# Ledger of designs, part 33: VH-VL binders against Ribosome-recycling factor (frr)

Target 1, 187 residues: Ribosome-recycling factor (frr), of Petrotoga mobilis (a9bjd6)
Amino acid sequence: MAKRSSYAKEAEEKMKKTLEHFEDELKKVRTGRPTTAIFEDIKVDYYGMPTPINQVATLSVGEERTVVITPWDKKMLEPIEKAINSSNFGFHAINDGNVVRVSFPNPTIEERRKLVKAIKEMLEETKVALRNIRRDDIKKVKEIKNEGSISEDEAKKFEEEIQEILKENEDEAEKIFQRKEKEIMES
Key: E = the ipSAE of ESMFold2; O = the ipSAE of OpenDDE; V2 = 0.75 times the mean of E and O plus 0.25 times the DockQ between their complexes.

## First folded at step 18 (VH-VL; framework fv_pozelimab)

Design o3 (from d5 with light chain R53K Y92W; at its last look DockQ between E and O 0.80; V2 from the best seeds 0.00; counts 0 for: pae E 3.0 > 2)
Fold by ESMFold2, look of step 18:
Structure o3 (fold): chain C 187 residues (1-187), chain A 121 residues (1-121), chain B 107 residues (1-107)
Amino acid sequence: as target 1 above (187 residues)
Amino acid sequence: QVQLQESGPGLVKPSETLSLTCTVSGGSIRKYYWTWIRQPPGKGLEWIGYIYYTGDTDYNPSLESRATISVDTSKNQFSLKLSSVTAADTAVYYCAKERYDWRKGPYFDYWGQGTLVTVSS
Amino acid sequence: AIQMTQSPSSLSASVGDRVTITCRASQDIRSYLAWYQQKPGKAPKLLIYAASKLQSGVPSRFAGRGSGTDFTLTISSLQPEDFATYYCLQDWKYPYTFGQGTKVEIK
């Protein structure tokens, strides 16, 4: 594999970070499999401050499609239960005096279809971000050419490298989407 | 900030085809679900159908035999054609953007201002 | 298709009144219900999504409740700008369907 120019390498680095962000957001999207990632954005009142649940409790996957939340301080049991039951996720949490146990029911086929529609939107936003990176970096190459720092031939080569990197990252974004789609529909 | 604008003839003769276009600005049509909704004067709202930019559609069964929604990604537009119209098709026609958020579920966040189409001989 | 029945079809109320509008679905729609406000000559505006969640920028005097088949929209203290027609919408299954609307008028 031929090494890319410094201009193309910058574009590639920015695009890879964009894909990492996409993967991180997808981890939070529910599936038919229980996961603790969905709770990372839920905050609970901890001494008057909104605090992420994972900073006041240990989260684990339990039996029978549940997530078990074990707070370090048992006084946090009721605040955690209330925060989860009041969240937009619609999960049902039960406080048994020692842990908060959250039921993670299988999504219906209709709910799975809605989730797939949601991650299609996330994929397209990711592609827009990738295309913006290409646009910005091609603009930089054209500016350097117009300043006389590189030749017409060099500018064309760099632009072609950036376009190739975009295609590679759009293809990877699609693969990331397809893996999550399969997980949603088949889990 | 996405903006939607309906355009098309305001008067259509019975038995002809109603044709409307929604122009999307401030965002790409290659995302979201693009929907037509109508409201007869002084009456309630009726969902007509949607399109996704890849061509996926679904229609209200009451209109499915006569309605076609299409998308032109190069123009950033989507369109409604309703054939064999009658006076019952007189309505304000809205185009709308539907979001699917995995936390919130579906909702229509942006609507065009609407365009009145009158079916009269 | 899922039928949505609103009641009342219209009501008269004074500024400061508590107003409750109901919406009943012909089958279980879980919490896939939205409430829209429409003023004359304008497009509908989203107030409530997912039965109970307030859209950004909507005053807290608006509250949605319910799940399954029975839903309510409550305006805790009616303001002059709240005189409008209100629609519920089920977005559980296609075709999406609206209630017939509730017109809220000043008494």
Scores: ipSAE 0.404, ipTM 0.751, lowest interface PAE 3.0, mean pLDDT 88
Fold by OpenDDE, look of step 18:
Structure o3 (fold): chain C 187 residues (1-187), chain A 121 residues (1-121), chain B 107 residues (1-107)
Amino acid sequence: as target 1 above (187 residues)
Amino acid sequence: QVQLQESGPGLVKPSETLSLTCTVSGGSIRKYYWTWIRQPPGKGLEWIGYIYYTGDTDYNPSLESRATISVDTSKNQFSLKLSSVTAADTAVYYCAKERYDWRKGPYFDYWGQGTLVTVSS
Amino acid sequence: AIQMTQSPSSLSASVGDRVTITCRASQDIRSYLAWYQQKPGKAPKLLIYAASKLQSGVPSRFAGRGSGTDFTLTISSLQPEDFATYYCLQDWKYPYTFGQGTKVEIK
């Protein structure tokens, strides 16, 4: 396989980062599988300051479809419990005096379907981001061509490479989505 | 920002087919679920159905036998056809954007202004 | 289909009044309930989603509460622009279904 141009490689790197972000966001989406990722964006009142839970407690996956949250300060037990229970994500937090346990009940088929709709939207957003990268990088190639830095043939080649990279990354995005969809529907 | 606009005939004869189009601007039609909702004069709201750009659709069972929703991604439009109309189908018809965020749940955040369709001989 | 029973069908109130509208679902819809405001000749406007989440740009005098089958919309201090018809919507299962509406009129 012919070595891709530096312009194409740059596009590829940007697109890969986009996909990484997509995957990271998907990890936060609740499924039937207990995960600590879902709590990353939940903030608790820490002495008057909204603070992410992971900055005031240790989170771990526990037994029986639970996540265990161990606050560094026991005074945070109640705030954590309240914050989680007010999130309306379908899980329930229980403060046992030492830790907060969050149960992950099996989502209903209706909930699963709604989650799939949500991640579909995320997929489309990701695709748009990928296409925007393509657009911008192709524009860059054209500009360089117009400046006389590369030939018409070279520009065409680079554009084609960027298009190929887009297709590859769009396909990968779809695969990532499909895996998550499967997780949502079967977990 | 997304904008929706309904278009179509304001008058339809009984037994004919009502046909409306919703034009979406300011956003990609591929990103969201698109919905039709109607409201008879002086009455409440009725959900008709939705469509996704892939062609995935669902309908209110009360209208399923008569309603057809389609999407044209090239024109950034989606449409509603309602066959065999009667006076009961006289209503303001709205198109709306439905989104779902897994943190927020589903909601209709953008609506067309609505278009009145009167069924009369 | 899930039936949404909204009450009252209408009410008269004055500016500054506290107004409460209720919506009851025929089955457990968890928190999948939204509240919409509709003014004459206009499309419905989203106020509350997920039973209690305030839509961006909506005044804080609006509040949604409830889960399961019983839900409430509260306007803490009615303003002149709040005279309208309000609808609850369950978005738990298709077909989505609205309440009958509550018309808030000036006393």
Scores: ipSAE 0.778, ipTM 0.928, lowest interface PAE 0.7, mean pLDDT 94
ESMFold2 (binder alone), look of step 18: mean pLDDT 91; pTM 0.928

Design o4 (from d5 with light chain D91E; at its last look DockQ between E and O 0.43; V2 from the best seeds 0.00; counts 0 for: pae E 6.0 > 2)
Fold by ESMFold2, look of step 18:
Structure o4 (fold): chain C 187 residues (1-187), chain A 121 residues (1-121), chain B 107 residues (1-107)
Amino acid sequence: as target 1 above (187 residues)
Amino acid sequence: QVQLQESGPGLVKPSETLSLTCTVSGGSIRKYYWTWIRQPPGKGLEWIGYIYYTGDTDYNPSLESRATISVDTSKNQFSLKLSSVTAADTAVYYCAKERYDWRKGPYFDYWGQGTLVTVSS
Amino acid sequence: AIQMTQSPSSLSASVGDRVTITCRASQDIRSYLAWYQQKPGKAPKLLIYAASRLQSGVPSRFAGRGSGTDFTLTISSLQPEDFATYYCLQEYKYPYTFGQGTKVEIK
C-alpha cells in the first residue's frame, strides 16, 4: 500500500485529464447509430446569446436513424434547424412545427474505415501527450535531485512511479480506442 | 505549413515507365490520403489514385493496370510509377493531400505546384 | 464511375456580375462535392468542400449549395481575380471524378 509521491500524483492527474479529453473527443465521432452526444458542442442563438442546444431542448433518439430535438419554446425550432444544418457534414434537419428531426445516414464501409483510421491517429497523439507528461515530470525530479532536495534513491523511486503510471494510462487509452473502434465498425 | 513538391524526369520515352516522387515538408505524411492527379495540356483534371500513409491504395480503373503508388514514411515521400506510357500520358502531374475530417468529410487542401511530363522520343 | 457534368462549359462576365455554375452528378453523392478554382499555370485551389463549406481564406462572395445530384457554385459579385476555370469534384466513391470545368472569362 505504498503512497504515491506528489510527483506521481501530479503525473497521474495530468495523464487522466489527457485520457478524459481523448474519450470526450471520441464521443463526438459519428458511428452507424444515432446519438445525441454529437450535438453537445452545437450552439444556437437564444435571444442573442450562443447557447448549447441541450439547454433549450430535449434530445432523444427517434425512429430509423433519427435524433428528435424538442425545444421547450417553439420559437427555437428555426434557430435549432439552422444551427444543425450549418454545423455537421451531411446532416439534414427537418422542422415540422413541433420538433426538429435530424437524419443520421448509415455510414458506408469506406467511411467507417476512414473513421477508424482517424481515431487511431487520435490514440497515437494521446500516447505522445502521455509520454510528454512523463518526460516533463521526470525532468522535474532530476532537477530537484541535482539541487540536493532529494537523494538519488528517492529520485529513482519517483521516476519508477511515473513510469508505472504511464504504462497504466497507455493501456487504458488502448482499451478506450478498442471500444470505440468496435462501436464504429459494428453499428 | 505543409508543402508538396513533385520531382522526376520531365521527358519519358514511349513504352517506358514514368516515375515521380512527391516530397512532403512542413508536416508529417502520416494521417492523410496522398493523391496523384494529372492534367493534359489544355484539358481537365484526372484523378489517378491515392495512398494512405499505411499503404492502402486505390486507382482510377482507367489507369489501374499501369499505375502504382507507394509511400516511404521514413523519407516523408510518396511516389507514382506509370508503365507503358504513350503520348496520351503527357500531362502536368500534381501530388495532393486529401484531408479526412470526421465532422467535415473529405477534401483536398494542399497541392504541389505540378510537374510537366512529356512523353516523346 | 460517377459522371460529373458542369454547365456552362464557359461564360463571359463583367466585374460585379453574379455568376452561377452548376454541377450534376450521375447518382446521389450526398454532400461529397468540392469546388476548385484553377488559374493558368497554377495548381487548383480549394474553394468549397462538403458542398457548402467555405475553405479558410476564401472570400465570402463564394457560396456552394446543393445535395444529392444537383449542385451550384455562386460568386455574388465577380472580382478581377475570379477569372479562372472552376471544377467540381465528387468524393463520394472511388474513382473520384471531376467535372469537365467551367471557364469564366472577362467580358
Scores: ipSAE 0.136, ipTM 0.675, lowest interface PAE 6.0, mean pLDDT 87
Fold by OpenDDE, look of step 18:
Structure o4 (fold): chain C 187 residues (1-187), chain A 121 residues (1-121), chain B 107 residues (1-107)
Amino acid sequence: as target 1 above (187 residues)
Amino acid sequence: QVQLQESGPGLVKPSETLSLTCTVSGGSIRKYYWTWIRQPPGKGLEWIGYIYYTGDTDYNPSLESRATISVDTSKNQFSLKLSSVTAADTAVYYCAKERYDWRKGPYFDYWGQGTLVTVSS
Amino acid sequence: AIQMTQSPSSLSASVGDRVTITCRASQDIRSYLAWYQQKPGKAPKLLIYAASRLQSGVPSRFAGRGSGTDFTLTISSLQPEDFATYYCLQEYKYPYTFGQGTKVEIK
């Protein structure tokens, strides 16, 4: 495989980061599987300051489809419990005086289908982001060409490379989506 | 911001086909589930069906045999056809955008202004 | 189809009054319930989604509560602009179904 141009590689790197972000966001999407990732965006009141839970507590996957949240300060037990229960993510948090346990109930088929709809939106957003990268990078190539820094043939080649990279990353995005869809539907 | 606008004939004869189009502006039609909802005069709301840009559709069973929803991504439009109409199909027809956020759940955040379709001879 | 029973069908109230509307689902719909406001000649407007989440731009006097089968919309202090018809919508299962509506009229 011919070595890709520096312009194409730059596009590839940006697109890969986009996919990484997509995958990370998907990890936050609730499934039937207990995960600590879902709590990354939940903030608790820490002495008057909204603070992410993971900055005030240790989170771990527990037994019986639970996540166990162990606050570093026991005074945070109630705030954590309230924050989770108020998040309306379908979790049930219980404060046992030492830790907060969050149960992950099995979603219904209807809920699973709705989750799939949600991640479809996420997929489309990702695709848009990928295409925007393509657009911007192709524009850059054209500008450089117009400046006389590269030939018409080189510009065409670089554009084609960027198009190929887009296709590859779109396909990868689709695969990531499909894996998550499967997880949602089968977990 | 997304805007929706219904268009089509305001009068349809019995047994004919009602045809409406919803034009979407200010956003990509490739996201969300585009929906038709109707409301007979002085009555409540009835969900008709939805379409996704891929062509995925679902209909209210009460209308499934007569309703067809389609999408034209090139025009950023989606349409409703309702065959064999009767007086019972007289209603204000709304197009709406449905989205689902896994944190927020599903909701209809944008609606067209609605268009009255009267079935009369 | 899931039946949504809304009550009352109509009510008369005065500005400043506390108004409560109830919606009951024929089966468990979890929290997949939305409340819409509709004024004459206008499209429905989203007020509450996910049973209790206030839509952006909606005044805080509106509140949704409930889960499972029983849901309530409360207007803590009725304002002149709140006279309208309100609908609940279940979004748990297709076909989506609305309540029959509650008309809030001036007393």
Scores: ipSAE 0.751, ipTM 0.921, lowest interface PAE 0.7, mean pLDDT 94
ESMFold2 (binder alone), look of step 18: mean pLDDT 92; pTM 0.931

Design o5 (from d5 with light chain Y94F; at its last look DockQ between E and O 0.25; V2 from the best seeds 0.00; counts 0 for: pae E 14.2 > 2)
Fold by ESMFold2, look of step 18:
Parts: C-alpha cells; structure tokens; sequence
Structure o5 (fold): chain C 187 residues (1-187), chain A 121 residues (1-121), chain B 107 residues (1-107)
C-alpha cells in the first residue's frame, strides 16, 4: 500500500524543490534597502594614511532609505564624501556639515514595472517546470501500468494525486509571486 | 557572450515602412529588455524604444505613433517597424541589450554593429 | 523630456593629458547616468554606468563622478585609443536621452 503513493510523493518532492528554487531566485531581486556593509571597506586619507571608513566614523541606517556616516572628526566629512562618491558602487553621498548621508532613493515606477515583469517570467518558468514534472511522472505511472505492475485503477488514482499536487504547487507559486510583487511595489 | 546583428533593407522610399530585424546569438533573448537606438549621419543618438521579451513595449513619444517593436522568441529575434518614413529617418539603426538593476539603473552593454537605412526617392 | 547638456562640444588634447567632460541634466536624475564612447563607424561602447561604475574591460583611467544634475567623465592619462566622441545618457526616466556628444581630438 505504501508503494501506491510513492509516485505522488516523488512528484511532491520535485515540485517543492522547484518552488524553493523560485524563492531563492526571487531573493536575488533586491528592493534597495540600505545597508552599512557596502561602505565598511572604503578607505579615506587620515593623517596621510589610507584608513577604513569605519575607523574614522560611525555608520548607521537612518530614516527614509539612508545610511548616515558620522565622523569623529568633522575634517573627515569631505574626504569621506569624496571617497564614497568616487567609489564604484554608484550611490550619491551628501555632506551637510555634520554628517555624510548616502541616499538609497525609492525605485521609479518604470524600475518597479521592469522588476515585476522579470519576476512574472520567473513565475511562468516555475509553472512550466511544475507541469513538466507532472508530465514525466504521469508517463512513469503509465509505463508501469502497461507493464502490469499496477492496475488501471491504481494508475488513475496516482495520476489524480499528481494532478492535485500540481494544482497545490501552482497555487503556492502564485502566492509567492504576489508577495514579492507587493514587496517591490511597496518597498 | 551575447551578440546582436541588425538586418534589413538599406534603402526605403519616403512614406513607406522601414523594417529591421535584430538577431540575438550567443545567448537567449529571454529575461531582458531589447532596445532600438538610431543615429542620423553626423548627429547624436536617439533612443527609439524597447521591448521586453514577453512583448511589453515602450516608445520615445516622438516616434510613438509610427514605431512598432516586436519580438519572436522562437527565432531569438526582435524587430522594428517605422511607418511613414521621411528623409529625417535616415540614420544608422542599432539594436541593443539592456541590463537592468533598479539600484544601478539600466544600461546598454551589448550593441549590434549598426545598419544604415537611407530614406530616398 | 530630460535634457542632457554636455560641455565642451569638442576639445583638443595630447596623449598623456588629463581630460574632463561635463554633463548637466535639466532635473535631478540621481545617479542614473551612463557614459558611452563612440569611434567613427562603430557602435557606442559603454564605459561607465550608474554615474561612477566601470564597465567590465574598461581601463581604470576612466572615472565617472557626480549625482543629481552635474556629472563628469575624467580620463586621467589620455591614450591614442581614447580619441573618440563621448556621450552621456540619462536612464532615469523615459524617454532616455543622450547628451549631444563631446568630440575628443588629437592636438
């Protein structure tokens, strides 16, 4: 009796792995949340020596998508601003006389639209992968039926189980997509 | 690596439709934006518009009424049609691949070699 | 549309010179600014994206700076292969727009 459900279990495991891959790929789609880690390896001139920025300033995450860099010595404001603006990370740093602020501006509507289109394609690829798993596993069930290893009634039951598992995983893929879409549009 | 190659007629009569195809090789057309840019002889560059491989488009408003960009994923190609052309449409036409990172912005890292299209009687 | 104004329109320089080209946007484009190099008869080549990031394979003598409305491209020591026309591109809002170009010529 345990052997009767083995094909449905195999399909379910493959589909869950496919969803995990989809989720992992979505994590690579960044929303632009500010972090201090980007700036910690930047060096500035401090008394004639290249010195890591975190040894001459405090880095913190501020409001409205900013990183605030507070130097211990205000003479370091301009060197820090210059080092960040000259670096290869592409963010804009502003020196206000007290701190250096790096703004992580909100994505434009065009940028958000492009990101959503990209993850919609990831969703469609995920659905194709799920349906390919169903196709392959139904083929295996039909082969063992034709060999006489299971009855026609058993084969129909396994195929129905595989189809149910597909529907469940397609529904979950849609939920995963919708959560990421909302995150992108509301980030 | 990706390579792009423009093809199509080099001479088009006024009021007719300019039609160009860009063939993508060394990579898939999927998951990217594909762009047409033109340059009149001796002049600067003008962005025409793009297509996402799923069919979504956007155009420079100056050309929106006359331009159509399409994609054929099975052939790994995308195309430009520009209707009702005049001598002002004489230009080198480039196709380009758009890389996109919302934090870094879009940029065109791969270009075709360009094809001159002359609009003349 | 966002207007991009380059300065100068042309310049003459010698091998080894430091060259600076400016690009001004008609409105704040944050860091959505790219620099392209174009030689006669060839397609433009990306040098700098996101205002300051070097494209793969571009020599480190090229440097981009700026944010907001004012941007610069600097070539620290001009080489013979650097004589070309340079364009900035704003890619912040549609339609994307190029500057009119800066031709760098041998003196």
Amino acid sequence: as target 1 above (187 residues)
Amino acid sequence: QVQLQESGPGLVKPSETLSLTCTVSGGSIRKYYWTWIRQPPGKGLEWIGYIYYTGDTDYNPSLESRATISVDTSKNQFSLKLSSVTAADTAVYYCAKERYDWRKGPYFDYWGQGTLVTVSS
Amino acid sequence: AIQMTQSPSSLSASVGDRVTITCRASQDIRSYLAWYQQKPGKAPKLLIYAASRLQSGVPSRFAGRGSGTDFTLTISSLQPEDFATYYCLQDYKFPYTFGQGTKVEIK
Scores: ipSAE 0.000, ipTM 0.489, lowest interface PAE 14.2, mean pLDDT 83
Fold by OpenDDE, look of step 18:
Structure o5 (fold): chain C 187 residues (1-187), chain A 121 residues (1-121), chain B 107 residues (1-107)
Amino acid sequence: as target 1 above (187 residues)
Amino acid sequence: QVQLQESGPGLVKPSETLSLTCTVSGGSIRKYYWTWIRQPPGKGLEWIGYIYYTGDTDYNPSLESRATISVDTSKNQFSLKLSSVTAADTAVYYCAKERYDWRKGPYFDYWGQGTLVTVSS
Amino acid sequence: AIQMTQSPSSLSASVGDRVTITCRASQDIRSYLAWYQQKPGKAPKLLIYAASRLQSGVPSRFAGRGSGTDFTLTISSLQPEDFATYYCLQDYKFPYTFGQGTKVEIK
């Protein structure tokens, strides 16, 4: 495979970061499997300051489809419990005096289908982001061409490379989505 | 911001086909699920169905045999056809945007203003 | 289809009153319930989603509660602009179904 141009490589790098972000966001999406990632965006009141749970406690996957949250300060047990129970994620948090245990009930088929709809939206957003990268980078190539820094033939080549990279990354995005969909539907 | 606008004939004869179009502006039709909802005069709301840009659709069983929802991504529009109409199909028809956030759940956040369709001879 | 039974069908209230509307589902719909407000000649407006989450821009006097089969919309202090018809919507299972509506009228 011919070595891609520096412009194409830049586009590729940006697109890969976009996909990484997509994957990270998907990890937060609740499935039938217990995960600590879902709590990353939950904030608790830490002495008057909204603070992410992971900055006040240790989270781990426990037994029996649970996540165990161990606060560094026991005074945070109640705030954590309240924050989770008020999140409306369908989790049930129990404060046992030492830790907060969050149960992950099996989602219904209807809920699973809705989750799939949600991640479809995420997929489309990702695709839009990828296309925007393409647009911007192609524009850059055209500008450089107009400045006389590269020939028209070179510009065309670089544009084609960027298009190919887009296709590759769109396909990858689709695969990522499909894996998550499968996880949602089968977990 | 997303805006929706219904368009189509306000009068349809019995047994004919009702045809409406919803034009979406301020956003891509490739995102979200697009829905038709109707409301007979002085009555409640009835969900008709939805469409996704891929062509995936679902309908209310009460209307499934007569309703067809389509999407035109090139025009950023989606449409409703309801065949064999009767007086019972007289209603204000709304198009709406449905989204689902896995944190928030599904909801209809944007609606068209609605268009009255009267079935009369 | 899931039946949504909304009550009352209508009520009369005064400005400042506490108003409570109830919606009951024929089966467990978890928290997949929304509340809409509709004024004459206008499209429904989203107030509450996911049973208890307040839509952005909606006044805090509106509150949704409930899960499973029983849900309530409460207006803590009725304002002049709140006279309208309210609908609950289950969005748990297709087809989506609305309650019959509750018309809140001025006393």
Scores: ipSAE 0.783, ipTM 0.935, lowest interface PAE 0.6, mean pLDDT 94
ESMFold2 (binder alone), look of step 18: mean pLDDT 91; pTM 0.927

Design o6 (from d5 with heavy chain R99K, light chain Y32W; at its last look DockQ between E and O 0.79; V2 from the best seeds 0.00; counts 0 for: pae E 3.1 > 2)
Fold by OpenDDE, look of step 18:
Structure o6 (fold): chain C 187 residues (1-187), chain A 121 residues (1-121), chain B 107 residues (1-107)
Amino acid sequence: as target 1 above (187 residues)
Amino acid sequence: QVQLQESGPGLVKPSETLSLTCTVSGGSIRKYYWTWIRQPPGKGLEWIGYIYYTGDTDYNPSLESRATISVDTSKNQFSLKLSSVTAADTAVYYCAKEKYDWRKGPYFDYWGQGTLVTVSS
Amino acid sequence: AIQMTQSPSSLSASVGDRVTITCRASQDIRSWLAWYQQKPGKAPKLLIYAASRLQSGVPSRFAGRGSGTDFTLTISSLQPEDFATYYCLQDYKYPYTFGQGTKVEIK
């Protein structure tokens, strides 16, 4: 395979980062599987300051479809419990005096379907981002061509490479989505 | 921001087909589920159906035999056809955007202003 | 289809009053319930989603409660702009179904 141009490689790197972000966001999506990722965006009141839970406690996956949250300060047990229960994400937190346990009940088929629709939206957003990268990078190639820095043939080649990279990354995005969909529907 | 606008004839004869189009602006039609909802004068709301850009659709069973929702991605529009209309189909018809958020669930965040369709001879 | 029974159909209240509207689902819909406000000649406006979550920009006097089959919308202190018709919507299962509506009128 011919070595891709530097312009194409730059586009590829940007697109890969986009996909990484997509994957990271998907990890936050609640499924039937207990995960600590879902709590990353939950903030608790830490002495008057909204603070992410993971900055005040250790989170781990426990037994029986639970996540165990161990605060570094026991005074945070109640705030953590309240924050989680007020989030209304469909899980329930229980403070046992030492840790906060969050149960992950099995979502219904209807709930699973809704989650799938949600991640479909996320997929489309990702695809839009990928296409925007393509657009911008192709524009850059054209500008460089117009400046006389590259030939018409080179520009055409680079544009084609960027298009190929887009297709590859769109396909990958789809695969990522499909894996998550499967997880949602089968977990 | 997304804007929705219903368009179509305000008067339809009985037994004919009601045809409405919703034009979406300020956003891609591919991102969201698009919905039709109607409201007879002085009455409540009735969900008609939805469409996704892939052609995925679902309908209210009460209207399924008569309703057809379609999407035109090139025009950023989706449409509703309701066949064999009667006076009972007289209503304000709304198109709406249904957003799915895994944290919030589905909700209708944007609506058209609605268009009155009267079925009369 | 899931039936949503909303009550009352109408009520009269004064500014400052506490208003409570009830919605009952014919089956368990978990927390998949939304409340909409509709004013004459306008499209419905989202107030509450997921049974109890306040939509951004909605005043805190609005509160949703409930899960399963019984839900309530409460306006703690009715304001002049709150005179409208309110609908509950179950979005748990297709077809989506609305309550019959509650018209809040000025006393």
Scores: ipSAE 0.791, ipTM 0.938, lowest interface PAE 0.6, mean pLDDT 94
Fold by ESMFold2, look of step 18:
Structure o6 (fold): chain C 187 residues (1-187), chain A 121 residues (1-121), chain B 107 residues (1-107)
Amino acid sequence: as target 1 above (187 residues)
Amino acid sequence: QVQLQESGPGLVKPSETLSLTCTVSGGSIRKYYWTWIRQPPGKGLEWIGYIYYTGDTDYNPSLESRATISVDTSKNQFSLKLSSVTAADTAVYYCAKEKYDWRKGPYFDYWGQGTLVTVSS
Amino acid sequence: AIQMTQSPSSLSASVGDRVTITCRASQDIRSWLAWYQQKPGKAPKLLIYAASRLQSGVPSRFAGRGSGTDFTLTISSLQPEDFATYYCLQDYKYPYTFGQGTKVEIK
């Protein structure tokens, strides 16, 4: 079995991190199931400072397709309600005096199709990032060849390894996309 | 900064084919949904259809039998052909970029300047 | 196709006035509605998307509200540069459709 060069291993590590980022961003994308992940992008005014909701409240999935936000200090109920409603993610937040409840209406078929189109855009952005890594690492291989540190044959081998790694990671990105697509359409 | 510019003939004879090209600069055509919209003089806006760079399209049913949208990724351009035109097809034609925000959905954030196409003899 | 009806078709107003434009959809479009401003001879400019989200660079005097079938655009204090025609767009379901427009004129 051929052992990958240090240049190919560097490309593989960078591409793996790119895929991990893609998968983490996909976790924030709405499905048919309520999640708390959407709140990672929302800040609330806490004594004049933009503060993540999870630093002032506990978040959980409640009954009837809701997310329940329980602040440690009940004075934060109104600021949290306003922050969510002002963010306008298409959800409605209700403050009942003890918690803030955010409704997650079930997405329609049309809305599910739009979510799929949106994550397809995210997939294409990820593929661009993978191709940039290939470009940068192939440039490094050519530089060390021109310095005389490796032969023409060695440079060709390393470039081929980097291309193989790109193909593997583009295929994995596609699989990650397809899993999320299925989750969106079937949940 | 994405910029769009329409180009093509300003006069087309009835029964002929209207052909327009939109050139995309400041960004790649391999991203976003690319859309044609038209506006007859003094009237409202009509969505014609879109294309994704892979070739996926959808059209307003009122124009589906006559409209073709295509993409040329090597030139970073997309195009509209509308066959069998009549005076009713006289309009300002806009190309636009449609972005799909995963939280909020689609919107047209960038438009070309528009090009008037007149259908007359 | 989903029909979008704007009201009023036109209005006259003075600088500093509060202006409200209504857009009604023929069926439930959730929050998939955008507002565009168009000046004569120019392309439409996006003001609001997703019913209430303000586009980057748009002044805060513009506000969108609504969901389902009834939507409003409000200009809290009309400025000279706001005299234009305003269109709503539903982008819920193909074919996407625009309202007929509301012309805001100087009184």
Scores: ipSAE 0.360, ipTM 0.722, lowest interface PAE 3.1, mean pLDDT 87
ESMFold2 (binder alone), look of step 18: mean pLDDT 91; pTM 0.928

